# VH-VL binders against p38371, part 4

Target 1, 215 residues: p38371
Amino acid sequence: CNFEQPETNCFVQESPSWAVKYDVVDSPKDANGDECTTTAPLVELMGVYKYVNPETGAAQLALRPATLASRAIADTTTTSADQTSLGSLDTEPKDHGFCHANDFAPAFVNVAASDTAAANTIRYEFTNVRVYSAAVAPGTQFTGELKYTSNGCTSSYVMRAVWPPAPCDTASTEPAENCGVGSGLNPEFAVVCQPTSATGTTGYCVPAGDIPSFK

## First folded at step 4 (VH-VL; framework fv_romlusevimab)

Design p15
Fold by ESMFold2-Fast, scan of step 4:
Structure p15 (fold): chain C 215 residues (1-215), chain A 124 residues (1-124), chain B 108 residues (1-108)
Amino acid sequence: as target 1 above (215 residues)
Amino acid sequence: QVQLVQSGSELKKPGASVKVSCKASGYTFTSYAMNWVRQAPGQGLEWMGWINTNTGNPTYAQGFTGRFVFSLDTSVSTASLQISSLKAEDTAVYYCARGIWYDSGKYYYGMDVWGQGTTVTVSS
Amino acid sequence: SYVLTQPPSVSVAPGKTARITCGGNNIGSKSVHWYQQKPGQAPVLVIYYDSNRPSGIPERFSGSNSGNTATLTISGVEAGDEADYYCQVWDSSSDHVVFGGGTKLTVL
């Protein structure tokens, strides 16, 4: 029996949480070019959603950083739409399995001043986003670039993301707690535990290498 | 902030060798591929190949194997192009250029930062 | 041996819109980048991944890519836009970067 399967379109695993790692490219600098200290998280959770126009088939990708969602509680001026970065998305994979997303609007929050902190705008600008959408890993890894601004400090990062999000602890010898068997991740994925702080051990499983990240 | 600075112009005789250097600054050198592009007088851009700055492995376009060697010195964030047994047809401006995004050894899309170019003239 | 075809020259009056095409078999399935090169200078990336503008490139520059043709569009053309423009793709079959032959834009 001869049977031809259709090729996988630009499928994206929609979820309120993906684990995203940021590796610094340009260290934080203020508007005058002077060094400053505010950086993007080492790792965070991110909402990832795909919207398709049912008439035309045109697709969009939405990225919602957990840091913006968390800080939105203190925000008086931005909406959920402002806190979500929306870009266009290819309908068919290019370049050996990658679906490119481009023209992202910035995502941001305006955190009001409080008794303990000055007013602050946190801004995410995504570029060069590519979702790996091949049959062997349909829409469960992506990469891109982030320009992050907070407290007047701007810095740039390489972003690599995986679904599902899996909490981890680098100090644990149990595989399920350190990105191994039982963690919930595809066992063929090359992943490593990324702590949320430079001195801590608890964080999330993230891609160990360039996307697509396989063993 | 991000820049590629190339070595100066070279005037060589046929049969000589030349080494063109490209020093990177303002970014993590090993996170981006380094490309080499040639432009003969009055001609268009011709891709010569690239080198993986993390592994040191070069890839050459057809016609640029043998006499052409890409190398790295990661301790000083420098990529180099050596051309041996120079011929008149090697006369060109040679550019190094950073790949826009290098996140796998097989995906090379474009070049966002270019060196100023090194003119190599082969004449007797 | 993938080939990108560009018109050798395009002329446009100041303030009008220039369109520079890049033809390639099924180019819509590839990512196209565009470079501007002024005489005696290194190329400058003006559009990447089909339609994205690098920081510092004016909004007048835009790109599209569909089917067998990619297009660089420059609206409100200025004298300073005179240059050679090159399109570029990565060819999966040869595992090589391919440049178009270049288009000389003349503002007359």
Scores: ipSAE 0.006, ipTM 0.553, lowest interface PAE 10.6, mean pLDDT 86

Design p16
Fold by ESMFold2-Fast, scan of step 4:
Structure p16 (fold): chain C 215 residues (1-215), chain A 124 residues (1-124), chain B 108 residues (1-108)
Amino acid sequence: as target 1 above (215 residues)
Amino acid sequence: QVQLVQSGSELKKPGASVKVSCKASGYTFTSYAMNWVRQAPGQGLEWMGWINTNTGNPTYAQGFTGRFVFSLDTSVSTASLQISSLKAEDTAVYYCARGIYWDSGRYYYGMDVWGQGTTVTVSS
Amino acid sequence: SYVLTQPPSVSVAPGKTARITCGGNNIGSKSVHWYQQKPGQAPVLVIYYDSNRPSGIPERFSGSNSGNTATLTISGVEAGDEADYYCQVWDSSSDHVVFGGGTKLTVL
């Protein structure tokens, strides 16, 4: 069947929200190489958009972390463009089914000092972003690497993302509320509920394994 | 500072065994795959396989099963390559190399940090 | 078996731009990595996944990959760039890693 073959186009499901999880690769260190505690979120929503130059056909991928969008309310110096990471995007998938996105500009916010907190720059640097665009799942999962800096702590992660974003609760026995049947996700995707906090149960359905993540 | 430091050169007779070690430092050992690459004298690079540093599961390229064993000692952040029943054609420089990220290590694509290499010479 | 073709040598004057090609059938559908190897030393990754630079690699190094040719470009070449350069792909059909034959870059 045709679904066994990769797409010839780099389709990306554009959405103001994808669910993204981050798995630590290098734990947080400050500029002196000492351990520190500020990490990227366990899971967050991310805006994902594809732009095509109408004259040249060149494609770009834009990633906008919800953390930067929410922290922007305390920032008077950065624009929505600064809070969005823009990179190039392949026009055709590679033979393994992935479309690569490269040369991302950093996305960041400059959070102003308050009575309770010092000024802080939160920076996202994306590299090696790969959107799975094979016929069996065109443009609905991607992976990549993140270098995250906040409170002077720099850490690195593998990120894995899925569309649609589906809220979930690890305490629920209802499949639709715990990334199963009726959740809105493709039933063949291998997904798991990732809480937004270490002590809570509510979060978002995220890929359970390496991209492409299938049962 | 991310580094891979390999054991010293070895001169062995045919039929002997050799163990090459690769000690990692400066990063979380279990977050990155470890690859093994061979370079015979005057020849190019040949990928031998990789080992998942989190699970300990090795994957061998065609031609490197049986006599070649990838292993780990995570307590000292060390990966090892053992070659048994050495043959003259095993003469080469053996490199360990870190996969770019553990996710990409399931499918070999690239290697960002390399050991200095261990020369293994098999001669009578 | 899949074959990557590199010129055996490229000569360039200091300060000029060197271009090292890596030819392969439909190589644009594969992901290309580039390594620099100086005599007696281990390879050093200079470009990964077609065009990404590892930390510490100067902006003078860039990569591209389309159609049947991948290219490593080194602008403002310095004497210290003299080395063997290898391109590398993973070949899905044979399930093995393929390296080009290497290109010796000589800075005159």
Scores: ipSAE 0.030, ipTM 0.590, lowest interface PAE 8.0, mean pLDDT 86

Design p17
Fold by ESMFold2-Fast, scan of step 4:
Structure p17 (fold): chain C 215 residues (1-215), chain A 124 residues (1-124), chain B 108 residues (1-108)
Amino acid sequence: as target 1 above (215 residues)
Amino acid sequence: QVQLVQSGSELKKPGASVKVSCKASGYTFTSYAMNWVRQAPGQGLEWMGWINTNTGNPTYAQGFTGRFVFSLDTSVSTASLQISSLKAEDTAVYYCARGIYYDSGKYYYGMDVWGQGTTVTVSS
Amino acid sequence: SYVLTQPPSVSVAPGKTARITCGGNNIGSKYVHWYQQKPGQAPVLVIYYDSNRPSGIPERFSGSNSGNTATLTISGVEAGDEADYYCQVWDSSSDHVVFGGGTKLTVL
């Protein structure tokens, strides 16, 4: 037998949807360093996929922001591949339980000019992505950094993500509808409802603290 | 641009005190940890500790308790290191360095931006 | 206390590949970062999380980390690469950042 089977101990829960929260690190600035207002979403769904090359054993992580998929309808120049960020992935976790993913290609859409707005590229650049892959919660939480550019405004964020995505409403007193008992999340996860807009109450359950986020 | 600018060199007598400042610009000061690293003449890098810029809570490495104090003035995005009762062995270049912040209180991700260094010379 | 061991010096001819090692007990289970320091200057992060390059660092810089040894590799070495190089980990048992003793790279 000359064939060696590829192996990886870095488990990642593959899903078209994870819930991802972005916390601002560097506020939006334009190319001259001046303040501007365009920011990343407060929360969004994200596709998360893992690939392993059977010949080499090399592992890859793919991240597909739902915001890019939604904006693609206004773009005739990008493909689904451009809207997916592909990076490397460790094959084994480090002693603190994390698998690191690096060298991500940017994910982007080119929004065509309209009567009211100039052409705009929305660009996601991921760095320092780390998937928690310890036995107590294998491949269901990750963290990393995002550099987001839109309308000439660049800002940076810490992102924290959890699977499964659970819809929520901050105005609800029902625990199942506000990230509590019956929401579908692991009851040991420390999660909180993050609205999709600053003025709304509906959103998704996201990690409440640093990854791994436990009670 | 992201940068850390430190105060100028100091020449002090034994028993005096010194305060080294580190002014941050180009990023949100309270989102990143600030580390202090010392380098004695001809020697390697020695980690002194860090301060949480959001909470103001300092953590000192073993050997840097007592005479060394980390502090912040968040209104001017400045971190400071004060050394009291100076001794000849405190002669060194002192660096401030930004820790990459996404796992609160962890430093296994390294220090990505460094100040230019402040030389403190203690001589009689 | 956790200790990182580096050779005090490494020499390499221009255009060849330099390898700087960082030894530590089970260092492959930790994340290693590498810094370049030129005389009279502050350190510059050249590799983080074992093998990642910060923006602006040339592709000829790479890193690896396995078992008891992490390695910084500089291919096509240039005279401008002469510097002291330091490896660094965070030690969970002591909750401390640990630096190696540094390696002086000489291009000749």
Scores: ipSAE 0.240, ipTM 0.697, lowest interface PAE 4.5, mean pLDDT 87

Design p18
Fold by ESMFold2-Fast, scan of step 4:
Order: structure tokens, then sequence, then C-alpha cells
Structure p18 (fold): chain C 215 residues (1-215), chain A 124 residues (1-124), chain B 108 residues (1-108)
């Protein structure tokens, strides 16, 4: 069991980085309901951690977006705790291998104004997170929903995540560089290279389908 | 404010058809599933099925195929339930309810917002 | 088809604790939601995801789910808590929502 914790069957692969893909559900809108352009990343790395109270067995899941961590260098008002979203976590798998996490506190960073941009708060609100924790892939894939706010634009997403994070290039014909054999991922996982930008080719291997994503 | 408002009560003869509407407001209509739940007089809640508001694809529970049709008009954020060839056994209160999606668009979590219900009475 | 079993009625004195059970084969592996329905009104979600409380629902409402039984617990029961209570799961094998038969809570 994780850190030799009491009676916990929901294993989660703890890592400072998982690869997470966001697929838009609600396009960005400002406070008046008008269209705007700021969106969540197409893909990013995310810290994933599990905490268990040794006396009660109660479990928590922590999600720490790399985007918040990188923007924190311009922020003197938030801490690593504010940049980490902490929610509850099931102690036992449900629904054919899923461990559900809910009631996440928002994760955010306050980016200071500069000569080129006004002050901005970037906020992540996670809901309906489920970690797949079955024998065939124990705690190495998860899914959930994200409400993302930045530059006054709020948008929503389905997120799908996999461990380990593997860099990739959609322009490469070498399997190891395009989420295939030698990439470091479980060969049974159905994964695809997701570029970090709409016009680029480099990114990270992410689940190709709904979690659990298998060939 | 998130709410679902349903059409008014209906009194119909056996063999007639009825259309119950459910208008959503205060949220993005296509981001949530719309469930239909029936409750016969003095009986419990009975799930009829759901419709994917993004794709328009319905899923019907056993016993609710054929005479029952779920539909959408996304331009006015409205879901509808049509019942054809009405029978006395169709007498019930019909509820629409917003469902939380599983990540694949399938209903997974509970129904957090409910319409007020539409009473359909089928009698001769 | 998956079946949820609830007692048809539960009686409790004001200020005491009411417990309403929802039985299902291996229900602890599923997510359970609870609804309160007062006469002539639409159902209201009072507990989602086994134990989580929606905004506006009093702290005296709580839930648990393990093994073959899920339980809705209402502490310090008030007359206004009289209602029918329904448990609900999503059955992944059939891709269907399943409701329990309902429990009438009487405060006397």
Amino acid sequence: as target 1 above (215 residues)
Amino acid sequence: QVQLVQSGSELKKPGASVKVSCKASGYTFTSYAMNWVRQAPGQGLEWMGWINTNTGNPTYAQGFTGRFVFSLDTSVSTASLQISSLKAEDTAVYYCARGLYWDSGKFYYGMDVWGQGTTVTVSS
Amino acid sequence: SYVLTQPPSVSVAPGKTARITCGGNNIGSKSVHWYQQKPGQAPVLVIYYDSKRPSGIPERFSGSNSGNTATLTISGVEAGDEADYYCQVWDSSSDHVVFGGGTKLTVL
C-alpha cells in the first residue's frame, strides 16, 4: 500500500509530473457571457500526490498544474499550497476499478502586472476526478473536469491524464519519439502525441481515448 | 440561476400523444446530460433514460423504447419527451433532470437540478 | 438488471438520528446519490457521491457506502425532514441509472 498506509486500495502513482490533455466542453466566455480567447493549455504536466491520514485512513488527492508552478515566479501572494488543488479520494476502487476524488479546493496564482499585461489570476477548479486503479494499470491514468479562468475568460474541459510523462513530436517517424515502442509508456496504453500549441509538433503523449485508454 | 422549467399538465385520452417540454436556463445546455424520470401515482422514481445534449443521441431504459422519444432544440435550450399511443399506465408525473456527465459523455453522477414535473393523466 | 433495496418506511422522534439504508450487491463499488422528495414537490439532491453534500444542504445530512449497504444518516431530525428518500446508482454494466424503491421518513 502507498507508504505502508492502513487499508487503502486506491493506489495512485505519485509523481511531480503526469501528462494531462484538456478537451474543450464550454468555449471561453467573460463575466458578461461574451466570447473571449484565453483557454487552458492543450497539454501540460501535472504533479499528482496522495495523502492518507494514518489514524483514520481518510485519503486525499493533490493536483498541481505545471502552468501554475511556472507562473508562480511572477507571484508574491500565493504559496505552493494555493497552487495545489486538494480534494477527497476514495479508499476503495468503485465502478470497475475507479477511485473517485471530489470537493477540490481551487488552485491559483496571481500574476503581477507588467509593462505589457495587466495583473491576472489563473484559476483551476477540478471536479469529478477518477483515477483508474485496477491490476492492469494501477493508478497510472485518470480523468476529470476542469473549469479554467484566466484574463477574465472562463472555459470548461474534460481532462485525461497518463503516467509516465513522455515527450513526443508528431513530425517524427521514429516510434520512440511519437508515443510508440521505446517511448517509456506501457505498450498496452492507447496514447497519441498532443502538441503544446496548435501550430507546433512537439508535446507529450496523452490518452487517445476515454479512461482507461487501452489498445 | 440554474433552473429547469417544464410545460403544464396534460389530460389525454388513450391512443392520443403528448409532448412534455423542459427549458433550461442559467448554464451551458450542451455541457450536461438531460435525464427523464417518471413517477406513477403513489409510486417511486423510475428512470426512463437520458439524452446527450451535445450529440442529440438518446439512451432509453428497458421498457421505454418505441412509444417514447427524447428530442432537443439546442437553439432554445429545450429538451422534450414525446409519448405516442398513450395508455392508462402512462399516467404519471414526468420530470426532467440535469445529469453530470462521465468523461465520455455518458451519465455517471447524480442529478443535481430537477424540473418541477409535468403531470400527464390518461383516462377515458 | 441491478436492484437497490430500501426499507419502505422509517420512523424517528424529533431530535434523534434517522438511518435509511440502500442495499445492493457490491454497492460499495458504486457511487451512491440520495434524493429527498416532499409531497407534491420535485426531488432534491441531498447527498452525491456517497458522502458529499450539495451547497445549501444542512450538515446534519451525511452518507456512507461500503460492502453491500449504503446509508443516509440524518442527525437531529426536524419535522421538516419528513419526506420520501431515494438512493440512486449508475450501473456501468448496463449503462443505466437505477433508483431504490424509496423510504418514507416519518417524524413523530
Scores: ipSAE 0.000, ipTM 0.462, lowest interface PAE 15.3, mean pLDDT 85

Design p2
Fold by ESMFold2-Fast, scan of step 4:
Structure p2 (fold): chain C 215 residues (1-215), chain A 124 residues (1-124), chain B 108 residues (1-108)
Amino acid sequence: as target 1 above (215 residues)
Amino acid sequence: QVQLVQSGSELKKPGASVKVSCKASGYTFTSYAMNWVRQAPGQGLEWMGWINTNTGNPTYAQGFTGRFVFSLDTSVSTASLQISSLKAEDTAVYYCARGIYWDSGKYYYGMDVWGQGTTVTVSS
Amino acid sequence: SYVLTQPPSVSVAPGKTARITCGGNNIGSKSVHWYQQKPGQAPVLVIYYDSDRPSGIPERFSGSNSGNTATLTISGVEAGDEADYYCQVWDSSSDHVVFGGGTKLTVL
């Protein structure tokens, strides 16, 4: 909704779960430039955290994809730190209420080979991350870019994220189950249900448009 | 009141040069990329390239000669297109258009706000 | 160079549904945007990222994208929908924006 009180600092809503949608920009290609099939999820949950150095005031943003967290159980070589992408974060909002986050370290897991599958590295590289931190929506939406690599296939995406995460079902006629009234999201947010799979109807409410996504 | 206002129509002879300006208002100029698109009479839309309004770095599409130059004057929120050594084939309406995703540059080139267009006619 | 193919014209009766196609090799792996251009006017973005609508665009406009074809669908067509429609993608291999040739929608 409308607030008249301005924000003076880059606030980010910390949570183990935000809902993140990925829109493809560059289709999957292998190291030789040939097409391949492995892609990022259509939608997933993501941990979002802010750290501040108490001596310097320097801020950092941490992003932890649920895909990496879930695959960590089968990982024999990476740590929780490797599975979290850490970048810088502005201390005060820039133009139009955006806090820029840059210089992210890659996040990744090395999934061990099993009886049914070969070993695989899943890698997330984030760039151009911007958190919307204005009085009307303090630190509850962000956008950025993802370069995703898995099974030797690399693809690129625009990501848009919202807090809180709200489960949804595109087949439901009940507003609370299809990103409407009662879903738990700010009613001023423009959101839509994004299924987790191409063949299913269940997923998460995600921004319907460019960040900030209102109306 | 986000808008892009372009300079007026130009009638030029072959070999002359022209400068088309595009003044932005209602938003922070350096937060969005600026694209240039042309449309020859009776033809479709043709993307010419874009300029990063924060860094000033231009990117030009293939098919254009070295005669096209994108520039900025950030103090007045204005982007400009200069065409040198004009040819009859340059006759077109030239549009500036705001890019949706700032500083991603090459990854998303959707355009949500357009100037009204500047008609450039090259005739003898 | 990547190429987008649109039919040059589509005719539809008032109140019926118009479908404008945009063909491209494996276009379903790309994000498609659609623009409406009326005579003497600048283009207007009507669909972005395959199926999303900008604020102010009527619910009658919808989009889809799969395989080798993206489609702009306009239901309950009105006389005011007469225009040229252009599809657009970004081609990562050439680092260029690519427009389709445009489709003239006539409401008769």
Scores: ipSAE 0.000, ipTM 0.428, lowest interface PAE 15.0, mean pLDDT 84

Design p21
Fold by ESMFold2-Fast, scan of step 4:
Structure p21 (fold): chain C 215 residues (1-215), chain A 124 residues (1-124), chain B 108 residues (1-108)
Amino acid sequence: as target 1 above (215 residues)
Amino acid sequence: QVQLVQSGSELKKPGASVKVSCKASGYTFTSYAMNWVRQAPGQGLEWMGWINTNTGNPTYAQGFTGRFVFSLDTSVSTASLQISSLKAEDTAVYYCARGIYYDSGKYYYGMDVWGQGTTVTVSS
Amino acid sequence: SYVLTQPPSVSVAPGKTARITCGGNNIGSKSVHWYQQKPGQAPVLVIYYDSKRPSGIPERFSGSNSGNTATLTISGVEAGDEADYYCQVWDYSSDHVVFGGGTKLTVL
């Protein structure tokens, strides 16, 4: 990332952590079509990386969910490549400043059985990923769809992501702790605090609206 | 070549309105913010605000609300600044400038390409 | 509101080094851009993001930024460097682009 890159290139802010929110589209169902309860996280951190073939200029976007990364050490059956979803990435923005990323390989881990839980495969399948790469926010917001499978439950989501990841607390009146001034986010971004649990108040600042999410 | 070309000089009476245009070429117009900066005779650079060329949403600096309007015509890659109810104190050179954004943990905006400037003179 | 302070003028002999300062509270936590403006012309970006040079800008132009002071350094000054120089930051707290008052560089 530097000033001398062509302005039409699809810039992506590379970071081990972005904040990603998932909004349900299709409720969880098992293989028989019956309702079940395992869902994707309300919010999580995600590694985001861009790879460019130096000879061809072809670009790839890599997404590594923290949920998979945190289980990687206990998983001896998958590789780091399996735990990272790689897709193609446009070399220049299309209409409206979006760079499309397509053809993502699934990312997954095989969690071994324990005394308290059966063996489980957690699988992320990303589609229709679009990175906003206009000058006002080059490569710091993206959106897409996720198909999530865990404990035999499959559900789908719209995901919206922002960089940098800013911790927050919905109970705090301090702007810096509730996605306002001093939080580390671009003040023009429209963001809201998303708790990591349905009953808690602590979480991460995430886009408040459709990408690009601006005030 | 990346270039911003502005409309010609204007001479107006107090109370009139003026519209300054800024035509972009050589790059994808909607991928860069457009800033407006003015410079009164013998004075420094004063940031007026910017407009998001993708969404059309303007942001005005304090002191430039009300009489000043930023607009776009994306079909011809043109940004415009309209000033209504002109006052003598609006006499200045008005510049459009392309915003750049670099995100390395510090949030900031620089301006890498500038229009040649449009002189607006308000006199009675 | 956030304020950037520059000396109104700096004089330097040809071939010597000019240093133009830009003072601001905790400016080292911000990214500083520098513009050169010659009489009757639009500003030209000469340094961006504290210390980076755009293509076409000579290596004798350099920048630094730490603590409460950012500095534009021009080594081996030439008559053609005579111009007004402006520093600029984006102030996160106010959500505003802020320019310094400008420094007139005179080459004797």
Scores: ipSAE 0.000, ipTM 0.417, lowest interface PAE 19.2, mean pLDDT 84

Design p27
Fold by ESMFold2-Fast, scan of step 4:
Structure p27 (fold): chain C 215 residues (1-215), chain A 123 residues (1-123), chain B 108 residues (1-108)
Amino acid sequence: as target 1 above (215 residues)
Amino acid sequence: QVQLVQSGSELKKPGASVKVSCKASGYTFTSYAMNWVRQAPGQGLEWMGWINTNTGNPTYAQGFTGRFVFSLDTSVSTASLQISSLKAEDTAVYYCARGIYYDSGYYYGMDVWGQGTTVTVSS
Amino acid sequence: SYVLTQPPSVSVAPGKTARITCGGNNIGSKSVHWYQQKPGQAPVLVIYYDSKRPSGIPERFSGSNSGNTATLTISGVEAGDEADYYCQVWDSSSDHVVFGGGTKLTVL
């Protein structure tokens, strides 16, 4: 009888990369409420980490968008801590297998002006993050909401994420290259290839529906 | 309201200089690049270059160095284009246009345009 | 020097679909923006980043970009769509914005 591994623990698969899809809720608007053009990516990679205080047992979830990590090279005003959104994490699943993460600090970079681009602040604000931590998919899918600001444009999204981050090509007839058998994903997951651009074919396998996303 | 308002039309003699201004309003001026685009009579759009509104650093397209100067006055949210030693072939409509930066590594769609300034050089 | 090629003119009957192409070597790897210019007016952005519409642009306007060709598609064409249309990319190798030569859309 091993009681040290109860199914109720909020397990999260730590990885420098998860695949995250953003579906728009509120289209980009500037500070005056007028429409503007800068949006969050259709899909990106995201670092996902869990920290536990060894004395108190309190848990935290850290989300680091690849967009912020890559733009950090041009930023001398923020630290890696500012580029990572840190929130609290439940110790036990709630609401049918979900572990809730709350009170995320904003993650952002201040990209310095260059010869090819104006200065720009990119800001991620996460809310209502929920990690599915049931036995059939222990900490390998999550959902939440994102408020994204870049070039003075603010927009909001539902995000849905899966581990591992499997690259894909919608034009490939090979199942392993189009989110099927051999892709590295759990075959019970309902996933679909999300290209990085609206007209391209290459991207990442992402959840096909609401979390938990199963066939 | 986000808008770019340009100075009025100019009629000049060859060898003169002209300064076209572009006043921005309704947004944070230094958060967007300002592009300059030329259109000769009956011709297509020709990109002249852009200026970084935060640093004042200009980038000129091939053929628009020397006689063409981009400048800023950030205190009044205004970008300017100066053309010296005017030639007949400089006759065109000159547009300023706000540039956008896509943080996934793509650059320069132009979402807001000035109304254009017609510069006519007699020949 | 990167070059974008557009047909000089396209004619379409009212209510039909117009397709305006923008040819460029491996243009599918670049982001394409489309502008509408009516006589005596400044250009207006109608499609950005291949297929996205600014607010206020009707759903009749759509874009695609794959391989060596990007396409602006205007369905249910109206007389008010008569204009010059320009495609545009940013060429990273030269650090320059490149415009196509423009296409005159005539609605007969």
Scores: ipSAE 0.000, ipTM 0.411, lowest interface PAE 17.2, mean pLDDT 84

Design p3
Fold by ESMFold2-Fast, scan of step 4:
Structure p3 (fold): chain C 215 residues (1-215), chain A 124 residues (1-124), chain B 108 residues (1-108)
Amino acid sequence: as target 1 above (215 residues)
Amino acid sequence: QVQLVQSGSELKKPGASVKVSCKASGYTFTSYAMNWVRQAPGQGLEWMGWINTNTGNPTYAQGFTGRFVFSLDTSVSTASLQISSLKAEDTAVYYCARGRYWDSGKYYYGMDVWGQGTTVTVSS
Amino acid sequence: SYVLTQPPSVSVAPGKTARITCGGNNIGSKSVHWYQQKPGQAPVLVIYYDSDRPSGIPERFSGSNSGNTATLTISGVEAGDEADYYCQVWDSSSDHVVFGGGTKLTVL
């Protein structure tokens, strides 16, 4: 008799860092429906992890935004588990090579009040996460939706993510520094440098188009 | 609030043309695909096709080529359906509905926001 | 062309569980979405991607999808759930949306 553990066909590249871009869908609004200004980052790094129950083959996907991880230093009330969003993950790719992740718990931090700033909760709610897991690019690109709330401002986004994370500079003419040859990314991926601020040039290489993003 | 508002009911004679409009508000128009769905009296939902709101490229289902044209005016967040050479069989309620993601048609989610419907009646 | 098959009608008593099926060849490999349509109204998305609920949809609505059959389950059925229900998939082979024929749920 032999006891074989179940395997899953939904591969995800585990890493403490993926590069994630957010494109606004619904602009920031407060609880009264009025415009407000607090938004998700233009780009950030995100921890991505997969857990598989060896007896059942059931899979889970964990997403940990770097924004929450860095703000945790000032947080006295949440745990590292609260800063990570955990959802279920398909065991087999659906049509078009996507593995869907569902039922994500919110990820959040409660930044304590200081002499210079009021207390603030930053909350990430992920939905419709789908990881591209086809033979040509297994588990290195994903997309999904984000509902972001901070300072009572809620906004929504389409997120697109790629591994590995590659720093970049839109002002550089060197391909390796502007998401080209030598950047560390699969050369067939269609990627573009996304600055971390509207006025700066440095940021991370992110998918240029719909997932899967290929040239 | 995310909303799709369609133009009013139309009563047309066979051979005429009609244009149904669908105005979006409360979201970024080009971030979602726009679908068109028809429902004849007492019948089920019939998908007519969709238009990529970022590129303007339409995709038509079987049976909805030639007389049916999907178009956009992104400056006013409006999608339109034009039906030419109307026939009695075109009598139906026409719905616009947004697809959850823009993705160039590669992976499609459900239609989460629908217009209220436009009744088109074709009779002599 | 890909075809989805639904029973034309399902009857259920208030408080009981209704199950509406959607049959399709290897439908378990596809993402199934479910819509509720009340008379004179536009459809409302009640389940997307097999089992996810949109904001505002009660937890008594659930979905499953495996093999050749997807199922919409409504527990603790209320009179207000009486409607036509449609399943829908994206057929990657034809690059087209496909709807089932619809199921009329009667609560009496």
Scores: ipSAE 0.005, ipTM 0.512, lowest interface PAE 12.0, mean pLDDT 85

